# Ledger of designs, part 3: VHH binders against Isopentenyl phosphate kinase (IPK)

Target 1, 332 residues: Isopentenyl phosphate kinase (IPK), of Arabidopsis thaliana (Mouse-ear cress) (q8h1f7)
Amino acid sequence: MELNISESRSRSIRCIVKLGGAAITCKNELEKIHDENLEVVACQLRQAMLEGSAPSKVIGMDWSKRPGSSEISCDVDDIGDQKSSEFSKFVVVHGAGSFGHFQASRSGVHKGGLEKPIVKAGFVATRISVTNLNLEIVRALAREGIPTIGMSPFSCGWSTSKRDVASADLATVAKTIDSGFVPVLHGDAVLDNILGCTILSGDVIIRHLADHLKPEYVVFLTDVLGVYDRPPSPSEPDAVLLKEIAVGEDGSWKVVNPLLEHTDKKVDYSVAAHDTTGGMETKISEAAMIAKLGVDVYIVKAATTHSQRALNGDLRDSVPEDWLGTIIRFSK

## First folded at step 1 (VHH)

Design l4 (framework vhh_lunsekimig_d3)
Fold by ESMFold2-Fast, scan of step 1:
Structure l4 (fold): chain B 332 residues (1-332), chain A 118 residues (1-118)
Amino acid sequence: as target 1 above (332 residues)
Amino acid sequence: EVQLVESGGGVVQPGGSLRLSCAASGFTFSDYTLYWYRQAAGIERELIASIYSGGSTNYVDSVKGRFTISRDNSENTMYLQMNSLRAEDTGLYYCAAVRWTGYEYDYWGQGTLVTVSS
C-alpha cells in the first residue's frame, strides 16, 4: 500500500534506528536478551528523542525510576503526577539475533514451500520467537519512558514477492507516529506471493521505510564499531575502519576517511549482491541505496559514545576527530 | 541456496573421540567468523568454540584442551575435533556463520547429535 500524499511530502520523522540482533541478544545462548546492552540502548534512545525539548530534560512516562519494579503499568501512583514528554519522531526496527534465525534456517521458511508441514511449523515457531523478542524490546524501551507500540510485520500488512516487499501498511505506521508513539517493527516470517512464504529482514524493512518516510537519518546499531575493509579479529589487527563514505549522484561510492587509494566503487542495483556474497562491498551498497535518497546512514557499535552521537544526529554537519563508526551519505 | 550442514555425530564411550564437520553451500566462509554451539537437555544452547577468518580460536573453559576447531576455506568446511569425551558433552551440536558487521546475516545448521554413554 501507499502512505497518504500529505504525509509522504514532509520528513515527519527524524530517525529510523535498527537495533542489530547481535547487539541486543546474547550470541552464546538461544533466545536470550543482552539485558545490559539493551538498557544502555534504551537510555540513549530516550536522550536522543528528547533532544531540543524544553529547557531541561522532560520526564514523562518513566517506569525506569521506580525502585524495585520492572513492571509497566498505568498505576496513578507511578505515572499520574509525571509531566507529559515530547519525543522526536523515531521508528525502531530490531533484528532477530538468536531469536528466530535458527528456527527459520532449520525449517526452510526462507526458501518457501508453505504446503510442507515442516515449513509451516517453522513459520509458526519463527513468529512466536521473534514476536516474543519484540514484546521484550517494547517493554524495555517503555520502561525508559518511550511510548512504544509493537508492530509485527506479518500482522501489519507486510508481504513479499520473490522476497521483495509487495505490500506494507505504512499508513498505520504514520498514524502511530502522528499519535505520539514510537513504532517498533522487527524481522519476521511473511507470506510471499511466489514462494508462499519467506523471511523479511529488518534491513529490508528499514530500506522500505526510509524510501517512503524520508527520515533525516538512519542508524544501524551493531556489535562492531562499523564497516571495515576486511573482517576485524585479533589475527587481523590491521583491519581498517571505514569512517566516512561518500555516495555520488551516479550511485558510485568512495571512502573519504581514511583516504584510501583505488577505493572508488560503483553501486549497481543489477549487480547488488544477495545475502550469499557476505562481502563488505554488499554491506556498503545496501547502505548506499538509502544514502542515495538523501538520507544519512550511520553504522555504529551499540552502547558507546559514538552511538549516542549518531542517534542525536550530531554527525549531520561534521565528523568529530575521535569518531569511531561508519558514516555513509550523499555527496556531490 | 544458502545452507550449513553438520555431520559426524554419533554414539561414543567416555574417553572416546569424534570429529564434527560443517559444510557450507551458497556462500563462502572467507569473511565469516564460525562457531560451534552445543545444546544439552535442560540447558540453553551454549557457545563451545569459535574461529575467526584469520584462524585465531576461542574455547569455552569446559572443552579447552580437549576440543579443536579448524576451518578449510578452500573446501568451505569447518571442523570440531572432540577428544577425551565426557558424559556432559552429550548434546545437539550446531554450526553457525556470522558476519563481523553484526547485521542479521547469521547462518545456522540443523544440528548433529553427539551422545556420550557409559
Scores: ipSAE 0.000, ipTM 0.287, lowest interface PAE 11.3, mean pLDDT 77

Design l5 (framework vhh_lunsekimig_d3)
Fold by ESMFold2-Fast, scan of step 1:
Structure l5 (fold): chain B 332 residues (1-332), chain A 120 residues (1-120)
Amino acid sequence: as target 1 above (332 residues)
Amino acid sequence: EVQLVESGGGVVQPGGSLRLSCAASGFTFSDYTLYWYRQAAGIERELIASIYSGGSTNYVDSVKGRFTISRDNSENTMYLQMNSLRAEDTGLYYCARYTEIYWSGHFDYWGQGTLVTVSS
């Protein structure tokens, strides 16, 4: 009765978008949402998802009781049986940010050992934190009129073996999309067949989803403009934003914009994806694995003009002169 | 160049106190969450305390009420005040900074560590 994985691979999805943890959570406080950024992100997502004419009224879908109110608000009486706005097929995945990092690091969940009391406690604490964040992301998107459904990986059949995805209920994800909803997944603590447990990152989720659902493009919303040749900081004035990266058939990649002219910098970062093991180069290699499938990858700062362009899919034919972000795409 | 330098470690008797310092350079200190990790002989590093740029703090239960993490943004320095020290607190204490620079990536910057020994 369940969808075959091969059937899931034939479905067309427009975009899989990652909400980077640092972009949606407050760096100043434990387990606090960056409300201002999240509101802008929600607005940009809705604009990117809309198909056809914009509706005359936005139907907010968070009808929960608001703090300080004795009543629950809903728009049912105003809308009746009106047809919903048509939305492009999107999947949202978000990072943990200030939610779950302390719990996971403190307990060693990523290393396994579920038999250890501290690891079991940390697994539970991590999941409480990241599912709370998931609910808040779902609520923010729903308030903007996006029909979001939270789908926590542990509870939706995701498991790993030595940190690689061993199972995932993609049939339920596909059914959710087909029913006109936007699934919202997130980095989670999951069971691991070898380690007992581990952390399943949003990046691993996105790669697995992209491989099986074949989106037209993937967007990573970050708290920095894009990928740099080294970590940007005031002490690194030479850090260069990598605006365009080309990926070959074998997964090798090279920077095509900008051209680096300094003698102490690499002008051509051509590296086979499997040979990259650290930091920024590892992240480019992960994105290159998606790009080699013919799926454009855009890495961009959340809540900017550039993130709106990326979410709209406007980068396929031309790159704006003032582009501040990273495009990773397949080249023959 | 991001640099973290710990100091203040030493040998103390049980019940004693030490104040550790982490001097930071090469980044906008006030913008980052900073962490203290502890590594005892033969075990992996454990996160013991964190301080957000806004001043919010978190502690593991074993040090809560005994240790106080603080920061001085004007001096680019983070502190760990350790009171009522126990033999189990013995270890190398590391200052760390995590930066999510690319989508979900973390760039971990660590100091060299400062040794704390609690013994008779």
Scores: ipSAE 0.011, ipTM 0.317, lowest interface PAE 9.3, mean pLDDT 78

Design l6 (from l4 with A97T V98L W100D T101Y Y103S E104W D106Q; framework vhh_lunsekimig_d3)
Fold by ESMFold2-Fast, scan of step 1:
Structure l6 (fold): chain B 332 residues (1-332), chain A 118 residues (1-118)
Amino acid sequence: as target 1 above (332 residues)
Amino acid sequence: EVQLVESGGGVVQPGGSLRLSCAASGFTFSDYTLYWYRQAAGIERELIASIYSGGSTNYVDSVKGRFTISRDNSENTMYLQMNSLRAEDTGLYYCATLRDYGSWYQYWGQGTLVTVSS
């Protein structure tokens, strides 16, 4: 029968946010979480989710602790009969950063071939690493008063065909949201019906979620201010920050701030012959696929004033003059 | 299918030299920014050198003046010339191109081991 109630409630989800791996992990440290940055990110997420809602004693409760624990920040007697504040509906997806990528790359999981012992071992090792990260992200967000539920793609019905999403249990995602929780998904190793297995990136997950759940906007939290015309230099910025990008009906995009001499591009989902940016054009093309659905995309540095504005959805109506980030949206 | 394959690693004495190579296939090599990363045992993976499509280069301070990154677009190969090698240069050296902004480097080589010891 397939009664799809979630389609009739499209746009009831406010935001799908990606916690970029480099924003939540220590960039050059293998499997190390950036605790201070993650704490700020969690605080900003909670503020965005509660924008316009009256405070309650349930807000700010450490959801990672057992009720009645000596470590709980709120008096249990004060919580018992209180209704939770209304949360804006969010979905969180996080990148892997330094978690899992070495094992996946070394073993060839991204290429497929589960019949090969090295690939099967790499699949297992990758999943141990990324599920460990997911548990720690869920814990950190819950500690800041966000009712997070970890949802690992492999175990939650996600699979691919030639690396494209072939199945995903979006009904459970929707039910989790409707029950007042925040789902937390992540880049994972998954089964592929052609390759045997592959890596399902957080970016592919977000695109699939946006296409089906149609949030009001999507936020990518990164360790750089936004999209640059080339990767920013480690020693000094020789790259230009692209502050606003317009996307057409055909998925083509152009930079509108700063005004560049020739910025028109076609959407490309593969490794393009003309990609000169070390992945920037791929990132913009992925964002443009979301933007052409009428969903604003914001790419911003985590734990900044600009990331708070993006998470709040403040950029939908106007762009601040002091804006440092990338806005990608549909424009006819 | 994108592939990066490193070669040229080995054992060398302090003060010696090695040249690493990274052979690329499955994409237009000349259009990409390419990176060398180094990982010491169980510590961290560090970006040590990069080369833009236009030939511009960047280095971390610890290798500046000792290492030289270069590319040969006709051979689809990137090189790292390592001179005046030190014990702290020991590690796995990875060729990479950036898949997304700092969150997941999708296209990595398998790594080549450099050991600096007598």
Scores: ipSAE 0.000, ipTM 0.139, lowest interface PAE 14.3, mean pLDDT 75

Design l7 (framework vhh_lunsekimig_d3)
Fold by ESMFold2-Fast, scan of step 1:
Structure l7 (fold): chain B 332 residues (1-332), chain A 117 residues (1-117)
Amino acid sequence: as target 1 above (332 residues)
Amino acid sequence: EVQLVESGGGVVQPGGSLRLSCAASGSTFSRYALYWYRQAAGIERELIASITSGGYTNYVDSVKGRFTISRDNSENTMYLQMNSLRAEDTGLYYCAAEDWYLGSDYWGQGTLVTVSS
């Protein structure tokens, strides 16, 4: 991070939250937003950001409650000499869900090859889809009175090399936060120094942001309660929710609640074993890399009482007895 | 990142059969919930068949008894066996995978099935 920090900050960044694609889009319909879930998520975000301090009035952001209003407006008779509400410093990152992956898969964008016309067309189509989703997320949050600024990674200096982040304009992200706004980033198609192009996932973005901005905690909003020991299904109804995971200095992790057999192991998995646990391992490993920074990670189902607790930061000191989610923390 | 590739589409006479396949990259295929969608001309995309990570299947009423969805986790491939095909089965068929652990959805490129003389 090459940010000018010569002036003192009174508050650190509180939270980076990921809106999982499956939590905010409809799984049974391509490029359709899950409006009911998104409205609840926006409401919960506002509650968490305001820390119990309700604004008396917002200017130009909650147009959805105004009779006949179809646009953001400024009521000059209503602005007088008033102060906007103070929001806790949050960054929002959302996944693409059904919006981005369809176009990327059809054209092979994630494997590269911009010299191929189909890949170049797919890159453009992918970006149209994910930027449309971003605009709708920004609108929904703005309707709740959250001062959101959409920031598309491709247009904000993000690029990769062999799919690893090679550059990102974090100075503009920090300036946006310091100006009292909530940046909203998203999974995107980006240029790659080796492959020509690839897909930059929301999970990679949130990891990179956490590494440089050092939030107090990170929240992943998903469409499942948390991470399980195996995928729950009608054939596997005894799947166990992993409620607490501890991460060591070497990046190893162990399940603390509930205690499971053969936890606390670094294992070289066979192809067959990897098929059953690989995604769980991947999600925990992504979260563990963040937790190693001293940043708590919470993986929770969106639009639940558990997601509200996570967003509020209520899990930093203790875990409620009725907790249904996954907490990943650094253990000294 | 996951790529899904469909194959097996083509032109077939009414009453004929086709088998569609959907091949996936990656080592996490066994945990995906997998879907076949159909998009007919002038009609929005609809879910035709699904199979969970545990092998439980579901079908839209119009294809029950005629279509069979299956998966081979060892080959990272999902199939749709289509029997007794009708003109109304004509459309672009898409496979989709839900990575339940990550909350991510992936879509294939689509394969065209035409049932006509």
Scores: ipSAE 0.000, ipTM 0.230, lowest interface PAE 17.0, mean pLDDT 76

Design l8 (framework vhh_lunsekimig_d3)
Fold by ESMFold2-Fast, scan of step 1:
Structure l8 (fold): chain B 332 residues (1-332), chain A 119 residues (1-119)
Amino acid sequence: as target 1 above (332 residues)
Amino acid sequence: EVQLVESGGGVVQPGGSLRLSCAASGSTFSRYALYWYRQAAGIERELIASITSGGYTNYVDSVKGRFTISRDNSENTMYLQMNSLRAEDTGLYYCAKYLDEGYWSPDYWGQGTLVTVSS
């Protein structure tokens, strides 16, 4: 597919944001949305998208109601002449969380083999689950007055070859943005030219979108404060939050805050970004590939004051003393 | 990256008991939900029991009241205590780990442990 290229500012995207699956779903229950967190996330997104001195929400309308519903939050006649606030251009991508992950894993969708009945069944089950989540996320954001359009990758031209993006209909994404809407994509099961099928993660989608749309910054909303030198838990009381990571021209990265004063032989803070092995190193490597393009990346806990700062782009100029999150940016 | 190793299977008489163990690698064990699946001969794997990071448990109706899932986060081990075993409980028992956000990883399954209930 071909991008609709333009040198005008209509192609400029302010932010691509990932709603981490664990942040928007209940980790204690399968396929249950974390309604309270999602409501806060939706509110913070709307605040970040408004330009200039943002007014408080002046009018409410439940855009998610079906035609014929008696429970509309305001009369259509009330909105007829209302001026909508200008929105900054955002793209939303969400993870699967408690939706779809185990169906895909148990059936082997991530390995391929659509000729196998179990894989084909798992592909269908995975897509039902993640598209249902997408509809609910779109609904929640729309209730806050955000003009969201769900764009499921399988149905919108995305495919892979040996798990690398082979196609994506970015022209339709760009046209959706240029029409004043906010696209909402998600991690999905997709066709693969070599394997037959695989899982297309939200992180891979975001990297591909960032490379082509060149946003001013990228935000990952997670259920932890940010990236740690080791997984944080009661059994790891000495885990250190990595507050700032610098990325070089070759994609290599190093931690610059906190500054490691003493040699810790057990911890290596410097890894080449093209080395995408391991859990947290994989996350840092994906973020570093975005940062080397000159795009700041913020990894932060959803529904906090830190996530609002990240979404607003407030971290580009200065970092607050009380910052709790991870900033990944290009440095020469 | 994640390795799950099941043990504790064997041959038991109807009405007997077995305790299965699932030893997991990785320091994130305590943070995520864990699952027990059962596969009877020629049949798709069935989810039998789950336990969340907070310790909340769920069971399929056929084992509820007979099976108890538990976890020991200090030992990175999950257990399935099986009581009042029936012939229909025969099968390969697998443990599985719930994936965290953004990471699709193959092989979140152990090799399985065989439980045979026969008279």
Scores: ipSAE 0.006, ipTM 0.225, lowest interface PAE 9.8, mean pLDDT 74

Design l9 (framework vhh_lunsekimig_d3)
Fold by ESMFold2-Fast, scan of step 1:
Structure l9 (fold): chain B 332 residues (1-332), chain A 118 residues (1-118)
Amino acid sequence: as target 1 above (332 residues)
Amino acid sequence: EVQLVESGGGVVQPGGSLRLSCAASGSTFSRYALYWYRQAAGIERELIASITSGGYTNYVDSVKGRFTISRDNSENTMYLQMNSLRAEDTGLYYCAATIYKEWGYDYWGQGTLVTVSS
C-alpha cells in the first residue's frame, strides 16, 4: 500500500459492507430490485452508522432531495441550516444480482473477446444494468439520510489482467470517505489486459478495499444465514452452519464452532487455493485473506437480527448464544 | 448462459450400473463446485455426491464405495458412475453447480430419472 494513503483519515474506517446481489435483487427476474429487503437493509445500515441509534428514522437530511427544497420529506423545518449527524465511516459494495447476471451471462462478457459484437453489446448492456442498480441503491440509502456517492469501478480506474485486479483508484475512494461521504461501489464489467474484458465481482472489490483501507471489520450480507458445510436448501435439513472459523498467520483456517470430528470432508486450509476451490470453500478462502490481516469478517443473512449485530460490530467482543451466522477471524 | 443438462438415466436391474453425465458451459466451469442430488417420490431432495473445483469429493454414506463423482474440465462435463445399484437408489437425479460469487443464483439441471427394478 502507498504511505500517503495509509496516513489519511480513511484509515479509521469502521466497516466495509457487501450487499449481496441475491439479497437486494430478485435473482430470477430481469432487473428487479427487492424493494422491501433493500428498505430494511438501508434502515439497518443507518442504525449501524449511528452506533445504536433507534431503527426508526432520526432527524437528518434526505440526500436524495435538496436541503430546504419544498419537496424535502424530513420532519425538520429549515433543515438547510442544520448540521447532519456524524456517521461512522463505512464503504458499501453491492452485487449485481439479476441486473448483472442475466445480461453478462447471455453475452459471455466474463469470457472476454471485445472484438465480438455480442460481447461488446453485452458489456454495454451489463454496465447500463449495474449502473442503474447502483443509482437505485444510492438513492435508497440517501433517502434514509446516508450521504452516499456512487462509484462505478469501470469509470474509477478499475481494470483486470486474467481476471485479477491490475489497477484501482483507491486514493479517490479514501478521499471520498475523508470528505464525509459513504462510497457505494458495485460489481461491474471492466477492461482486461489479456481477455479484453471481464466481470469484476463485488467479492473481489471488497477484498481489495479491505486490504487497502484496513477496516475494523467486514460484513457480507447474503440471502443465506452464513457458510454451510454443504449447500443449504429446504430439502437439506442436515446442512451444518459453520458459526466460527479461526484463521492462522499463514491463512490456513479451521472450524471452531461447531467442532467437526471424524468427518469425510476435506478442508482446504490454503488461502492460495481460493481461485481453484469452488463453492463455499472459495468464500471461506476469500474471507480468510481478509481475516489474516486482523480484520474480522462476518457472513450473515440480510435483514435479520444477526445482520444488525454484525453491522453494529457487536460480534468483536463476544458471540451471542443464539448467533446464526459465520464469523471468520484471526487467531494466533 | 450457463446451462446444466443431465443424461444417462434409465431403467436398470439391481446390481447393475449407470453413468450419469452433466454437461455445463462457460469459461468458469473449472471454478464451479458441482453436485449430484437425488429426489425419490414423496421424499425431499438430498445431496448424494459433490466435487469441488480442486477435485475434493464427498459422498452420502449410503453410496460410499458404490458411486464415484468425477469432472472433466476440458469437456465441461461432470459424471456420476453408479455401481451395485439398489432399489433405494431409484429417483430423479439433479445436477447442480455453485460458485460462491456475485452474479446471481445457483444453477440446476432438469433432472434425469433412474429406476432400479426388474
Scores: ipSAE 0.000, ipTM 0.162, lowest interface PAE 12.4, mean pLDDT 75

Design n1 (framework vhh_h_nbbcii10_fgla)
Fold by ESMFold2-Fast, scan of step 1:
Structure n1 (fold): chain B 332 residues (1-332), chain A 124 residues (1-124)
Amino acid sequence: as target 1 above (332 residues)
Amino acid sequence: QVQLVESGGGLVQPGGSLRLSCAASGGSEYSYSTFSLGWFRQAPGQGLEAVAAISGSGGLTYYADSVKGRFTISRDNSKNTLYLQMNSLRAEDTAVYYCAARYDWGLSYEFDYWGQGTLVTVSS
């Protein structure tokens, strides 16, 4: 029988990547983009998206980085004779960082109550803030030659019911990808069928997208190396980076490679069993829900050698000996 | 869900001192020591600015240049309470002060929970 190559390809989105708010905004300043980190992230994303493209092909939008230009420009004389680039199918989702959190929390948008003037005002203020961030992220990625399209969830059919996703226009997301673009979604204020309104987080968006689009892997770009067994601090210098976590069919998980283990490879459940942080189990459980779909999850520090490896999908077959990050994947 | 309540604001003369407190409740899914906590302020006619932040263990602190050497952030994990000791207060320190918390070991301004704020007025 004839091989159905088009059916196989239509099921293959390579990666959904989260740009964590802490990784793309300044840690010590409210509503300020971390321009240096974002530029490195954009460069790494472009490299990952072009993996498998022939060296003889000319990359579209390279003109966006020409010397002396700070603007996105469409110059037909520069790109008219170029061959179309082949980008791996990626979806970008970014966190709100400092841009939306204060307005939403202060006004009570996350609790609902659109009939209250303060909540309605906070909804508008939150959306102005996060859409401004989205435009700047889209601009930064476009400057690196990535054909990004901003897709704000409120305006793109996303809504919730008791904070769970009730609707989402995934057909437009798929159409955008199939047209050769990279959609960029973000945490947003949305309408809620029960509460009136709420905050839709980037993590909820990613889980919903992963469940429906089935990417080969998911990457969370953060401002820390990965998930630790306890909060790393000067008073807790023995905090252990959890490098590899396996997820079973029943959703159970186990740590298979912590930093402090001897070179003898053995399964050690004790690190997870003696977790002194309430946050570790929740973060692993969220990632494990994606891993159960057969989708690898990588949690890595942005703008590092490790984030480049994760974005390239280099961790799917083997883990480098010098790996510093967290891998969560399904184990048969 | 985590609820934060600030207290200790009020009127003080220039050069005076105030101690702000922030009491946390809820959030049974996380221990208090896993929260990074911070103080933010909004002065009349100005935007929100970060003042200070502290890691879950208390071992790592951040201060804005405008308050460094005058303000001290501290926490008592046994009482689920965050403090800001404000010394050598100036007229420009007049603002509504907000407590904020996040479920993270990193210091960042991506905070999940915010208090209602407490007013500090520095005036003669």
Scores: ipSAE 0.000, ipTM 0.213, lowest interface PAE 14.7, mean pLDDT 75

Design n10 (framework vhh_h_nbbcii10_fgla)
Fold by ESMFold2-Fast, scan of step 1:
Structure n10 (fold): chain B 332 residues (1-332), chain A 122 residues (1-122)
Amino acid sequence: as target 1 above (332 residues)
Amino acid sequence: QVQLVESGGGLVQPGGSLRLSCAASGFTFSDYEYYALGWFRQAPGQGLEAVAAISSSGGSTYYADSVKGRFTISRDNSKNTLYLQMNSLRAEDTAVYYCAAYHEWGPKYDYWGQGTLVTVSS
């Protein structure tokens, strides 16, 4: 088919946003959604998709609404007054949070071995958990008037080879965007050509999508302000928020705000197997791979004024003086 | 390197108590990346069984039916240590106990300790 046309149109995509698992799942119960935070996130996404302005008139049908109202009292009023609501082109990817990853870890899905009954059972259990989460995220976003389509990677042609993406049906993602919808993908259990199966993380999905769709920027919504020089905690009260990081053409990265004594480090794009500094260096490495494509990356706490600025693309040209988040971008 | 080191195993009489500790290095329990932390066990000749799990915040816990009401999982982020308090121990609790941490769906592998043996016998 004529893949070139849909690929060219996909280059106009504005943003790929990750809903971090810790930001959208509740810390009070395993496999519980953080409903209050997710509602704020959905509202901010809608505002960003409408180019920072929500019209005062009815925005359209609640896409998650069950049929049960009379035809006269509900749907006619919602759609009769609506012209097409022009949404900026977004793709949403969400993490698993407290959904699925415990079962995946217990069963060894990430290591492969579908011939093992425990791994096959764990694959199924993992997928049930994360697809259930995906449906609830799609529902929450649809309730805000966002025309979301859930696209589970396993069922949408995604597979790996030694954990690297081997296939993905990006044509269907592009067609979904071009039809005026917002795709919602998620970390999933997938088939692997060498291992039999593995876990495909949301971060790997976002990097692959960014490489092929070339969004204007990428946003990671987290439960912390951004990337710190060490994880913030009561035991580490002097942790420093890294507000701006520059990625060089040679793969090196350096902190440019705050200006630190000597923090220049080279980013290895070939292998990111483990992180000796904990999560911080891995997060910078993943973001740097995207930034090297010429795509700005913003890591920011969900449901804050800073996340709204990031989602709006306000950080592309200037950084507010009161900025609390992490910006990672390519520097010559 | 990420390491998990278990301690506190040993021989104990039925009805006794034991506390296991898991010290983490190379990452912190307060890491902004989401970690699932838990205890697993493997009895002689049996497969791995999940015993207890605790969320990154400490707000959510899971217990296997066989240990619910007898075991308590807890974490101390200031000491970067995970605990399993085991009360009213029974012969069927005899197993090697493993501490585990899983990074949120990244390309990293699960992190497991070397295990600590708990023997419950009279």
Scores: ipSAE 0.000, ipTM 0.264, lowest interface PAE 11.2, mean pLDDT 74

